# Ledger of designs, part 11: VHH binders against Glutathione S-transferase TCHQD (TCHQD)

Target 1, 266 residues: Glutathione S-transferase TCHQD (TCHQD), of Arabidopsis thaliana (Mouse-ear cress) (o80662)
Amino acid sequence: MQLYHHPYSIDSQRVRLALEEKGIDYTSYHVNPITGKHMDPSFFRMNPNAKLPVFRNGSHIILDTIEIIEYLERIAEVSSGIEDATFNREVVEWMRKIREWESKLFTLAHIPDNRRLYVSKFLRMVVIARMAESPDLASAYHRKLREAYDTEDKLKDPGALRRSKDHLLRLLDEVETKLEGTTYLAGNEFSMADVMLIPVLARLSLLDLEEEYISSRKNLAEYWALVRRRPSYKKVIGRYFNGWRKYATLVKTWMFVRVRSLLRKY

## First folded at step 4 (VHH)

Design c25 (from C1, 16 letters changed; framework vhh_6fv0_2)
Fold by ESMFold2-Fast, scan of step 4:
Structure c25 (fold): chain B 266 residues (1-266), chain A 123 residues (1-123)
Amino acid sequence: as target 1 above (266 residues)
Amino acid sequence: QVQLQESGGGLVQPGGSLRLSCAASGFTFSSYAMYWVRQAPEKGLEWVSTISGSGGSTYYKDSVKGRFTVSRDNAKNTLYLQMNSLKPEDAAQYYCARDYRYSGSYDEYFDYRGQGTQVTVSS
């Protein structure tokens, strides 16, 4: 089994948390989207949407995060000898509801404009260079270039940012209500619903928004403290978000972008 | 029932002007930000402009800044887009759209849109 992922990708974190919770071994391949590696022709041919993660088991390639988690759940069920085990309907409903909140625009809105624009310009140049180098993929790269410009336009639209925030607030209010009666999102046992939510809370923590979104909700705050104790959290997220490690990853990424941009190597 | 009805499209020469209108009904118009979005043949939906519920804030796609002006009349439940100095690249089906309260993506950021009005810019 192979997984193409990045430690800062929310969907990558979701799949990795599922893998760790299920005790499933896999071969790890790091693909840094900030440096444009997801646009390399070899990766792009495998996943023309250039999204992370990508899961592979032999000839079977799965690109959708929930589909990957469902596949892993079936593997774990077979391994445990539970032939008729299926996702609880409430678990599936929480997974889909949490996936509906798109984190990209919200995250980019909280990054300083000068650094965000620098990276955005670099990534557009990477796409343009790949279009020139691989004419057979030019139409697909052109679509990615258009998406990059559309993202910059959305960042100038305060209505889009307000809607993203309102969507998150509604989601967290529903979570807070559910946690009044249960330890985890779908009951008193950890489930894949929690796997979907944990990276959202980690993203809020990474952006220094815990007080506004988490600490203001008593049950959510207690839940966040609880899930951070899990070994899966420490391995998948904690090791990359703790103080100096967070800074080191960011510095390495910016140095790479600066050097490649300065040398005109896209 | 939420309804949005666009009008004012047509054929113009490059450099010409058109004023698009959108009549809204079935909701409290002043409580929602409104959008103009467009779609050219064989291309995806493209955001053009946003106006806040009060009309106090307006935002534009870079390629239309200085040429297009969005406005609204909350007393008449009507949204407008004044399009000046039209270019061939502006030819598209234009839609007005209502703010989607809980969406953060382009595909999900409006919950209702009208049937659209066609803008053709000929050479």
Scores: ipSAE 0.000, ipTM 0.133, lowest interface PAE 19.8, mean pLDDT 79

Design c26 (framework vhh_7zox_3)
Fold by ESMFold2-Fast, scan of step 4:
Structure c26 (fold): chain B 266 residues (1-266), chain A 122 residues (1-122)
Amino acid sequence: as target 1 above (266 residues)
Amino acid sequence: DVQLVESGGGLVQPGGSLRLSCVASGFTFSSYAMGWVRQAPGKGLEWVSSISSGGSTYYADSVKGRFAISRDNAKNTLYLQMNRLKPEDTAVYYCARDYRYSGSYDEYFDYAGQGTQVTVSS
């Protein structure tokens, strides 16, 4: 089994948490979207939407995060001899509800404009270079250029950010209410619903927004403390967001983008 | 309220083509797997095709290679392109929503539309 992912990708974290919780081994391939590696032709042919993660098992390629998780539920059931893996309706409804909040606009809005625009320009140049190298993919790369400009337009729309923030607040309020009666989102046992939510809370922590979104909700705060103690969290998220590794990776990535841009190498 | 409205059915000659459309409202269309089921006169429901939230497609053996399911999330619309139609394809076609994210067969569809009649006859 192979997973193409990145430690900072929310959807990558979701799939990796599922794999870790289920004890499923896989071959890991890092694809850094900040440096444009997700636009490399070999990866792009496998996933023309250029999103992470990408899961492969033999000839099966699965591109959607929840579809990957559902696939892992089924193969874990078969491999362990458990005939009725619990993938109940409440778990699926929570996964869908959490997935409906898109983190990209919210995350980008919390990055200083100067740094964001510099990286955005670098990535557009990477797409243009790949288009020239692989004319068979030119149409798909043109679509990615249009999407990049559309994203910049949405970041200039104060209504778009407000709607995203309101959506997140409603989601977290529903989570807070559910956690008044249960240990985890779909009951007293850990489920794939929790796998979907944990990376959202980690993203808020990464952006230094715990006080506004997590600590202000008693049950969510207790839940966050509980899930951070799980071995899966420590392996998938904790090791990359704590200590020197976080800063080393950010500095290395920034230096790479700056040097490549200065040398006009894309 | 959840609504699914099918259109595009009609009379077509054997070997012909039709494109069915289903306009969804009352829910976040992109977050659901969707499918098509059909019912021929005097018969039970038969699953035809499904498309997952992520775009993975599945087909019944009877329609593989002839039918293509697709979706346009910006327009909240599900499509079924039907090629090389046979008299045996004559049925009322229903658009259906699946509560499971990856999609599943017949018993897991939780909503269905009003249907659109497809008649394949010379």
Scores: ipSAE 0.031, ipTM 0.520, lowest interface PAE 6.6, mean pLDDT 83

Design c27 (framework vhh_gocatamig_d2)
Fold by ESMFold2-Fast, scan of step 4:
Structure c27 (fold): chain B 266 residues (1-266), chain A 122 residues (1-122)
Amino acid sequence: as target 1 above (266 residues)
Amino acid sequence: EVQLVESGGGLVQPGGSLTLSCAASGFTFSSYALAWYRQAPGKKRELVASISSGGSTYYMDSVKGRFTISRDNAKNSVYLQMNSLRAEDTAVYYCARDYRYSGSYDEYFDYWGQGTLVTVSS
């Protein structure tokens, strides 16, 4: 089993939490989207959406985060002699509801414009270089270039950011209400619904927004403290949010982009 | 050049069956999820069924048990087998690439087909 991922990718964290909770071993491949590695032709041919994660098991290639988690649930259940091949309905509903909030625009809006624009320009140059290297993929790379410009346009639209923030607030309010009566999102047992939510809370913590979005909600704050004690959290997310490692990862990524840009190597 | 071409629509009596086909070209078919949407006159487009790159399927409640989505990666095709058709199934059916697990809003797809009309006459 192979997983192409990055420690700071929310969807990558979701799949990795599922793998750890299920005790499933896999071969790890790091793909850093900020340095443009997800645009390399070999990865791009495997996943033309250029999104993380990508899961492989032999000839099976699964690109959608919820589909990967569903596949892992079935493997774990079948492997243990359990033949329930379907998820609990409430778990699936929470997974979809949480997935509907897209973190990209929200995350980018909280990064200083100077750094964001520098990285954005670098990634566009990477795409252009890959188009030259692989003319057979030029149409697909052109689509990714157009998407990059569309993202910049959305960042200039105050209405788009406001709608994203309102969506997140409604989601977290709904979570807060559910947690009044249960320990976890779909009841008193940990489930894949929690796997979907945990990286959202981790992203808020990473952006220094914990007080505004988490600590202001009593049950969500208690839930966040609880889930951070799980061994899966410590391995997948916690180890990378240690102050030193968080800083080291960001500095390494920035230096790579800076050096490659200065050398005109894309 | 990415293309999605639907076929198989037509006029059918209530309780009848039709199979819709969507032939895809210009992209790595096996790497994408495909979906069938429909739009009745005066109504918004709604997701009918989808199939992931790995073969996982989704169906809207009103068609579950009656419709079956399938794919043939060797032929770059996706199919929608429609059984026990009802008057309310009357719509233009569209094939779309790059389905995502949401259900709250019309999602932007990279590409849509031209559509194929299905009329269930009572």
Scores: ipSAE 0.000, ipTM 0.118, lowest interface PAE 18.0, mean pLDDT 78

Design c28 (framework vhh_7yz9_2)
Fold by ESMFold2-Fast, scan of step 4:
Structure c28 (fold): chain B 266 residues (1-266), chain A 122 residues (1-122)
Amino acid sequence: as target 1 above (266 residues)
Amino acid sequence: QWQLVESGGGLVQAGGSLRLSCTASGFTFSSYAMGWYRQTAGNEREWVASISSGGSTYYADSVKGRFTISRDNAKNTVYLQMNSLKPEDTAVYYCARDYRYSGSYDEYFDYWGQGTPVTVSS
C-alpha cells in the first residue's frame, strides 16, 4: 500500500489518521504542494487534479478522501472476520457534511498577502515550466493555471470568504450540539467521522483561531483536548505542529521557494 | 501506450436507444474511473457520465434517468446505454479515462479515443 501525502494537507491528515487508527502499514511518499511537487509530471499523470492524498494498493488507485477511508474501513473489518462490515449511517453522514466545507479559501485568506502572492506566483511559474517540459499534459496544466487565477479572484471577493466562514460556523454549531450528548462525533466510540473533523480543528489551531472557533464552544473545546491525546494525532499532526517544529518546517519550505524563485528554477 | 476505442454510434429517431462501447488497452482498466463526454461542432466538450473503479455511477443532470453507464472489467470495456434519446443528445461521444475516483468533473479526464457520432432526428 502506498500513500502520496503531505503533513500540511487536511485530506492527507484524514487518510493518515485513518491508517494509524486501523493499524495499517503503508509506504509513505512525501509530496510538498507549496514547492510545486504535486505538479511534477509523474505525479500529475497519476492525479491531474493535483490534490493530495493519492492512495495505491497494487494497481488500485483511489483519489477521493472518503472513498479511501471507506476502503480502509472495509479491509480492516474483513481482515478481522466481520461478515457484514459496513459503516454506521451517522458516521457516513458526518463525513460527507464535514467534507463539504472546503478549507482552501479560508486558509489562504488568513495568510499575509505578501507571502501568499509570492507563493502563488511561484506555483504558477512551476505549472508553466511543467507545460514546457511535458507538452502532452499542456491542457491539464492550463486548467490548473485557470484554477489558480480563479482562487485569486475568490480571495478578492469578500462574499466568498463570508460564505465559507458562515459554512464553517454552521458546521461547528452542529458539532457542538452533537457533542452535548456524546464523547465523539457519531457516539461514544471514536469513528471515521472524528478522523474527518480533527484536521479541521488542527487547521484552526495552526491559524491561531482556536479561541474564536474552538474555545468559544464548551463541548468542542473538551473534544479537541481529548482527541489531541490520541497516539494517531500525535504521530500524524502533533509532531509537525507542536512547538518550534512547525516553524522549522515552514521556514525550510519558505527558503526553498525563495531560493528556487531567485534562481528562476522551476 | 494507452488506447481507447469507441463504437456503437449512429442515426436514431427521437425516443430511440443506442448502446455505446469503449474498449481500453495498455493500462490497468479496473484501477481507473471511466467517463463519457460529448461535443457538438463549435461548442465546448460536455461531461455526460462516469463510473468509478468501484462501480459508483455519476450522471449529468441532462441525462439522469435516461442514460446508464456500466463496465465489464474482464473485457476492459465501459458502456453507455442511452434511452429516450432527444435531438439535443446529438453529438460526437468520447470515452475518457479519469485519474480521479469519482470522475464527476470534466477538467480532469484524459481523452484518448477518436469518438463515435450520434445523431438523433426529430
Scores: ipSAE 0.000, ipTM 0.129, lowest interface PAE 17.2, mean pLDDT 77

Design c29 (framework vhh_h_nbbcii10_fgla)
Fold by ESMFold2-Fast, scan of step 4:
Structure c29 (fold): chain B 266 residues (1-266), chain A 126 residues (1-126)
Amino acid sequence: as target 1 above (266 residues)
Amino acid sequence: QVQLVESGGGLVQPGGSLRLSCAASGFTFSDYSSYALGWFRQAPGQGLEAVAAISGSGGSTYYADSVKGRFTISRDNSKNTLYLQMNSLRAEDTAVYYCARDYRYSGSYDEYFDYWGQGTLVTVSS
C-alpha cells in the first residue's frame, strides 16, 4: 500500500492516524504542497485536484479521505475476521460533520498576508512551469490557477471568514456536549470519528488558538489531553508539532521556497 | 424529509436502452455531505439484488457481474440526481428498479442503505 501525504495536511493526518490505529503497514511518500510538489505531473496525473492524501493499493487509487478510511476499515475487518463495532452510523455521521468544516480558509486567514502572498506567487509560477512541461495537463493546471485567485478573493470577504469561524464554534460546541457523556466522540471506544477530529484540534494548537477554542471547553480540553497521549498521535502529529520541531520544520520549508524563487527554479 | 423518486422506466425491446433517474430531496449531494448511492432491482417472485453503486465522491463504482459492461451509474450533484444508463437490455433485466442512499461514502455493502425509493418498472419484451 502507498500513501502520498504531508505531515501538515489535515486529511493526510487523518489517513495516517487511521493506518497507525489499525496497524496497517504502508509505503510513505512525502509531497510538500508549500513547495509545489503536489503540482508535479506524475502526482497531478494521479490526482488532478492536487489534494493530499492519495492512497494506492496496486492499481486501485482512492482520493477521498473518508473513502480511504472506509477502505482501511474493511481491510482491518477482513484481516482480523471480526467486524469493528466502533465503525457504525454514529461514527460516519461524525466523520461527515467534521469533514464539512473546511480548514483551508481558516488556516490561511491566520497567516500574515505578506508571507501568504509570497507563497501564492511561488505556487502560481510552479503551475505555469508545469503547464509548459506537460501540455496534456494544461486545462487542469489552468483550473488550479483560477482556484488560487478565487481563494484570494474569498480571503478578502469578511463574511466568509466569519461563517467559517461560526461553523467551527458550532462543531466544537456539539463535540463538547457529546463528550459530557462519553470518553470519545462516538462512545467510550476510540473510533474513526476521533481520527477526523484530532487533526482539527492539532491545527488549532499549531495556530496558537488552544486557549480560545479548546481550553475554554472543559470536556474537549480533557479529550485533547487524552488523545495526545496515544502512540498514533505521537507518531503522526506529535513529532512534527511539539516543541522546537514545528518551528524548525516551518523555517526549513520557508527557506526552501525562498531559495527556489531566488534561483528561478520552479 | 428524505425522499428518493425514480423515473425513466418502461417497455423496451431486447437489445434496447433506457436511462433511469433518481431525484433526491431532503438531503444534498455534495463533496463534504454526500452519500454513496446505489441501484437495486427485484424481478417478479425474486429477491432484491444489487445492480450498481457509486461512492460519495463519485470516484468509485460497483457493478454486479450480470450488468458489468452494459450499465453505467453516474451522479450529478448540482441536480441532486442519480442515473443508471442501461444498454443491451435482456429479458432477464425485467424488474422494478429502486434507488437507495447509503450512509457510508463508499457504498460497497448492501446492509448500509438507509433510504429507498418506491421503484420504477422496467420491462424488456418484444
Scores: ipSAE 0.317, ipTM 0.682, lowest interface PAE 3.2, mean pLDDT 83

Design c32 (from C1 with S105Y E108S; framework vhh_7nfr_2)
Fold by ESMFold2-Fast, scan of step 4:
Structure c32 (fold): chain B 266 residues (1-266), chain A 123 residues (1-123)
Amino acid sequence: as target 1 above (266 residues)
Amino acid sequence: QVQLQESGGGLVQPGGSLRLSCAASGFTFSSYAMSWVRQAPGEGREWVSSISGSGGSTYYADSVKGRFTIARDNVKNTLYLLMDSLKSDDTAVYYCARDYRYSGYYDSYFDYWGQGTQVTVSS
């Protein structure tokens, strides 16, 4: 089993949390989207959407986060001899509800414009260089280039950001209500619903928004404190988000972009 | 509010081809796995094929592997079943069904069904 991922990708964190919680071994491949590695032809041929994560088991490639998680759930069910499709309904409903909130626009809106635009321009040059190198993928690369400009347009629309924030607030209010009666999102046992939610809360913490979105909700704040103590959280997210590790990773990534841009290497 | 409407059934000769469509409305189509299930005269329901929400994973019953192709268009909210090399044993009412799960697989749970469309393969 192989996973192509990055520590700061929400969907990568979801799959990695599922793998750790289920004790499933895999070969890890880091793909840093800020440096444009997700646009390398070998990776891009596996996933022309250039999204993380990518999961492989032999010739079987799964690109969608919930599909990967449900595949891992199935592997765990088969190995343990339990099969509980009907009783997992609440878990599946929470996974869908959480998935419906898209984090990209919200995340980018909280990054300083000068740094975001610099990286965006660098990635555009990477895409252009890859189009020249791989004519068979030119149409797909052109689509990614168009998507980059569309994202910039959405970031200029205050209404789009407001709708994203309102959607997140509604989601967290539903979570807060559910946690009044349960320890975890789908009951008193940890489930894949929690796997979907934890990276959202981690993203809010990373953006210094914990007080606004988490600490203001009593049950969500207690839940966040509880899930951060899980070994899976510490391995998948905690080691990359705390103190100097976070700083070192961001500095190394920024220096790579600066050096490559200066040398005109794309 | 959830609605599934099949179309494309009819009478076809053995060895022929047919394309079934299922128009979905009232829910976020891309968030659910979709399946085709058939019921032959005097028989129970038989699962035919499933496709995950993204369309990245497909599954087929052994009886139709290599002859049928399931596909979806998440922009148009439409599920398809492309049926090739039809046999008299393929005669059945074909239902599209929504899986409560995002990923499709053999033992999927169906929470909504279409009205069905008749496929008849004669002589």
Scores: ipSAE 0.314, ipTM 0.664, lowest interface PAE 3.8, mean pLDDT 84

Design c33 (from C1 with S31N S57Y S105D D107S; framework vhh_7nfr_2)
Fold by ESMFold2-Fast, scan of step 4:
Structure c33 (fold): chain B 266 residues (1-266), chain A 123 residues (1-123)
Amino acid sequence: as target 1 above (266 residues)
Amino acid sequence: QVQLQESGGGLVQPGGSLRLSCAASGFTFSNYAMSWVRQAPGEGREWVSSISGSGGYTYYADSVKGRFTIARDNVKNTLYLLMDSLKSDDTAVYYCARDYRYSGDYSEYFDYWGQGTQVTVSS
């Protein structure tokens, strides 16, 4: 089994949490989207949307986060010999509800404009270079270039960001209400619904928004403290939030982008 | 409110073709696997085909493999069933169904159904 992912990708974190909670072994491949590695032709042919993660088991390729998690759930059920183990309806409803909030616009809006624009320009140059190198994929790369400009337009629309924030607030209020009566999101046992939510809370923490979105909600704050103590959280997310590792990764990434940009090596 | 509306059924000769459509509203269509289920006169419901939320995975009953194709348009919120080489045994009311699972495999997990569209294969 193989997973193409990145430690700071929310969907990558979801799949990795599922793998760790289920004790499923896999081969890890890091794909850094800030350096444009997700646009390499070999990866792009596996996933023309250039999104992370990508899961492979032999010739079977699964590109959708919830489809990957459902596949892993089935593998775990078969391996344990439990006939009646299944995704229950409430778990699936929470997974879908949480997935409906898209983190990209919200995340980019909390990054300084000068750094965001520099990286955006670098990534557009990478796409242009790949179009020249792989004419058979030129149409698909052109689509990715257009998406990059669309994202910039959405970032200039204050209404789009407001709608994203309002959606998140409604989601977290619903979570807070459920946690008044249960330990975890779909009851008193940990489930794949929690796997979907945990990376959202980790993203808020990473953006220094914990006080506004998490600490202001009593039950959610207690839930966040509880889930951070899980071994799966520590391995998938916690390890990468250590100060020195975070700064080392950031410095290496900026050096790569800077050097490649100066050399025009895209 | 969740609504599923089928169309495209009718009378067709053996060996003919039909295209069924299902218009979905009231939910985020791309987040649900969708299925076609049929019911012949005097018989129980028979699962025909399913498609995952992304459209990346399709599944077919052995009786229709190679003859039917399931497809979806997530921009138009529409599910399709393209039926070729129709046989008298394909005569049934065809229902569009929403699977509460995202993957859509081995479907017994339907939470909403359309009203059905009649397909009659007869000379």
Scores: ipSAE 0.013, ipTM 0.488, lowest interface PAE 7.2, mean pLDDT 82

Design c4 (from C1 with S57Y S105E D107K; framework vhh_7nfr_2)
Fold by ESMFold2-Fast, scan of step 4:
Structure c4 (fold): chain B 266 residues (1-266), chain A 123 residues (1-123)
Amino acid sequence: as target 1 above (266 residues)
Amino acid sequence: QVQLQESGGGLVQPGGSLRLSCAASGFTFSSYAMSWVRQAPGEGREWVSSISGSGGYTYYADSVKGRFTIARDNVKNTLYLLMDSLKSDDTAVYYCARDYRYSGEYKEYFDYWGQGTQVTVSS
């Protein structure tokens, strides 16, 4: 089994948390979207949407995050012989509800405009270079180029960001209410619903928004403290959120983009 | 409120073809795997085919592989079953069913059903 992922991708974190919680081994392939590696032709042929993660088992390729998690749930069920390892309705309903909030616009809105635009320009140049190198993929790369411009337009729309923030607030209020009566999102046992939520909370922490969105909700704050103690969290997310490692990684990534852009090497 | 409405059933001769449709409303159609399940007179329910929410994965019962094709249009919120080379054994009421799961693999995880549409294959 192979997973193409990145430590700061929310959907990558979801799949990796599921793999760790289920004790499923896999071969890890890091694909850094900020440096444009997700646009490399070999990866792009496998996933023309250029999104992370990508899961592969032999010739079987699964591109949708929840479909990957559901596949892993069935593998765990078959491996353990436990019929109750299958998804229950409440778990799937929470996974669906949490997935409806898209983090991209919210995340980008919290990055300084000058740095975001510089990286955006670099990534567009990478797409253009890959189109020249692989004419068979030109149509798909054109779609990615249009998506990049569409994203910049949405970032200029105050209403789009406001709607994203309002959606997140409603989601977290529902979570707070549920956690008033349960230890985890779908009851007193950890489930794939928690796997979907944990990376959202980690993203808020990464953006220094923990006080505004998490600490202000008593049950969510207690839940966040609890899930951060899980071995799966420490391995998948925690190790990459240490201050010095976070700083070193961001500086190296920025330097790479800056140097490559300056040298016109995409 | 979740609503599933089938159409396209009818009487056909052996070797004929039919296209069944299921119009879905009241939920985010693309977030659910959808299935076709049939029930012949005096028999239990038999799963026929499933399609994942994204449409990327399809599954078929051995009895219909190579003859039936499941498809969906997530813009129109419609599920389809294209039936070719129909046999008398395909005679049944065909139900559109919503799987609460995303992948649509063969298991009975259906939470909503349509009213059914009758398919009769006879000469």
Scores: ipSAE 0.179, ipTM 0.601, lowest interface PAE 4.9, mean pLDDT 83

Design c5 (from C1 with D107R; framework vhh_7nfr_2)
Fold by ESMFold2-Fast, scan of step 4:
Structure c5 (fold): chain B 266 residues (1-266), chain A 123 residues (1-123)
Amino acid sequence: as target 1 above (266 residues)
Amino acid sequence: QVQLQESGGGLVQPGGSLRLSCAASGFTFSSYAMSWVRQAPGEGREWVSSISGSGGSTYYADSVKGRFTIARDNVKNTLYLLMDSLKSDDTAVYYCARDYRYSGSYREYFDYWGQGTQVTVSS
């Protein structure tokens, strides 16, 4: 089994948490979207949407996060001969509901404009360079270039950002209500619903928004403290969000973008 | 509110081909895995094929692997089953079914069914 992912990708974190919770071994391949590696022709041919993660099992390639998680549930069930009773309708409904909140616009809105625009310009140049290198993929790269401009337009729309924030607030309020009566999101057992939610809370923590979104909700705050103690969290998210490793990753990525931009290499 | 309407069934000779369609309405089609399930006269239901919400993953029963192809058009809210090299044992009422799960890798989590379309494979 192979996973193409990045430690700061929310969907990558979801799949990696699922793999760790199920004890499934896989071969890890890092693809850094900030440096444009997700636009490399070899990866792009496998995933024309250029989104992370990408899961492979032999010739079977799965590109959708919930499809990957459900596939992992099924293979774990078949391999063990035991049905996981926690993977029920409520879990699937939570997964679908949490997925409906798109983190990209919200995340980019909390990055200083000068740094965001610098990276955005670099990534557009990467796409243009890849179109020249691989003419057979030109139409797909043209679509990605248009999507990049559309994202910049949405960042200029205060209404879009307000709607995204309101959506998140409604989601977290619903989570808070559920956690009043249960230890985890879909009951007293950890489930794939928690796998979907944990990276959202980690992103809020990474953006220094815990007080506004998490600490202000008593049950959510207790839940966040609880899930951060799980071994899966420490391996998938904690090790990359704490101390020197977090600092080194961010600095290395920023320097790569600056050096290649300065040298006009994309 | 949720409606699934099959079409394309009929009488075909062994070795022939048919394309079944299922028109879906009343829900966000792309958010659900869809399946084809058949029931031969006097027998129980047999799962035939499933397709994930995105269309990226497909699954087939051993009895139809290599002969049937499942596909979906999320813009038109339509599910398809292309049946090649039909055998007399493929004679059944074919139902499209909505799976409350997204991946389609399961075979038993169906919450809505169409009315069915008859496929008869005979001389």
Scores: ipSAE 0.326, ipTM 0.629, lowest interface PAE 3.1, mean pLDDT 84

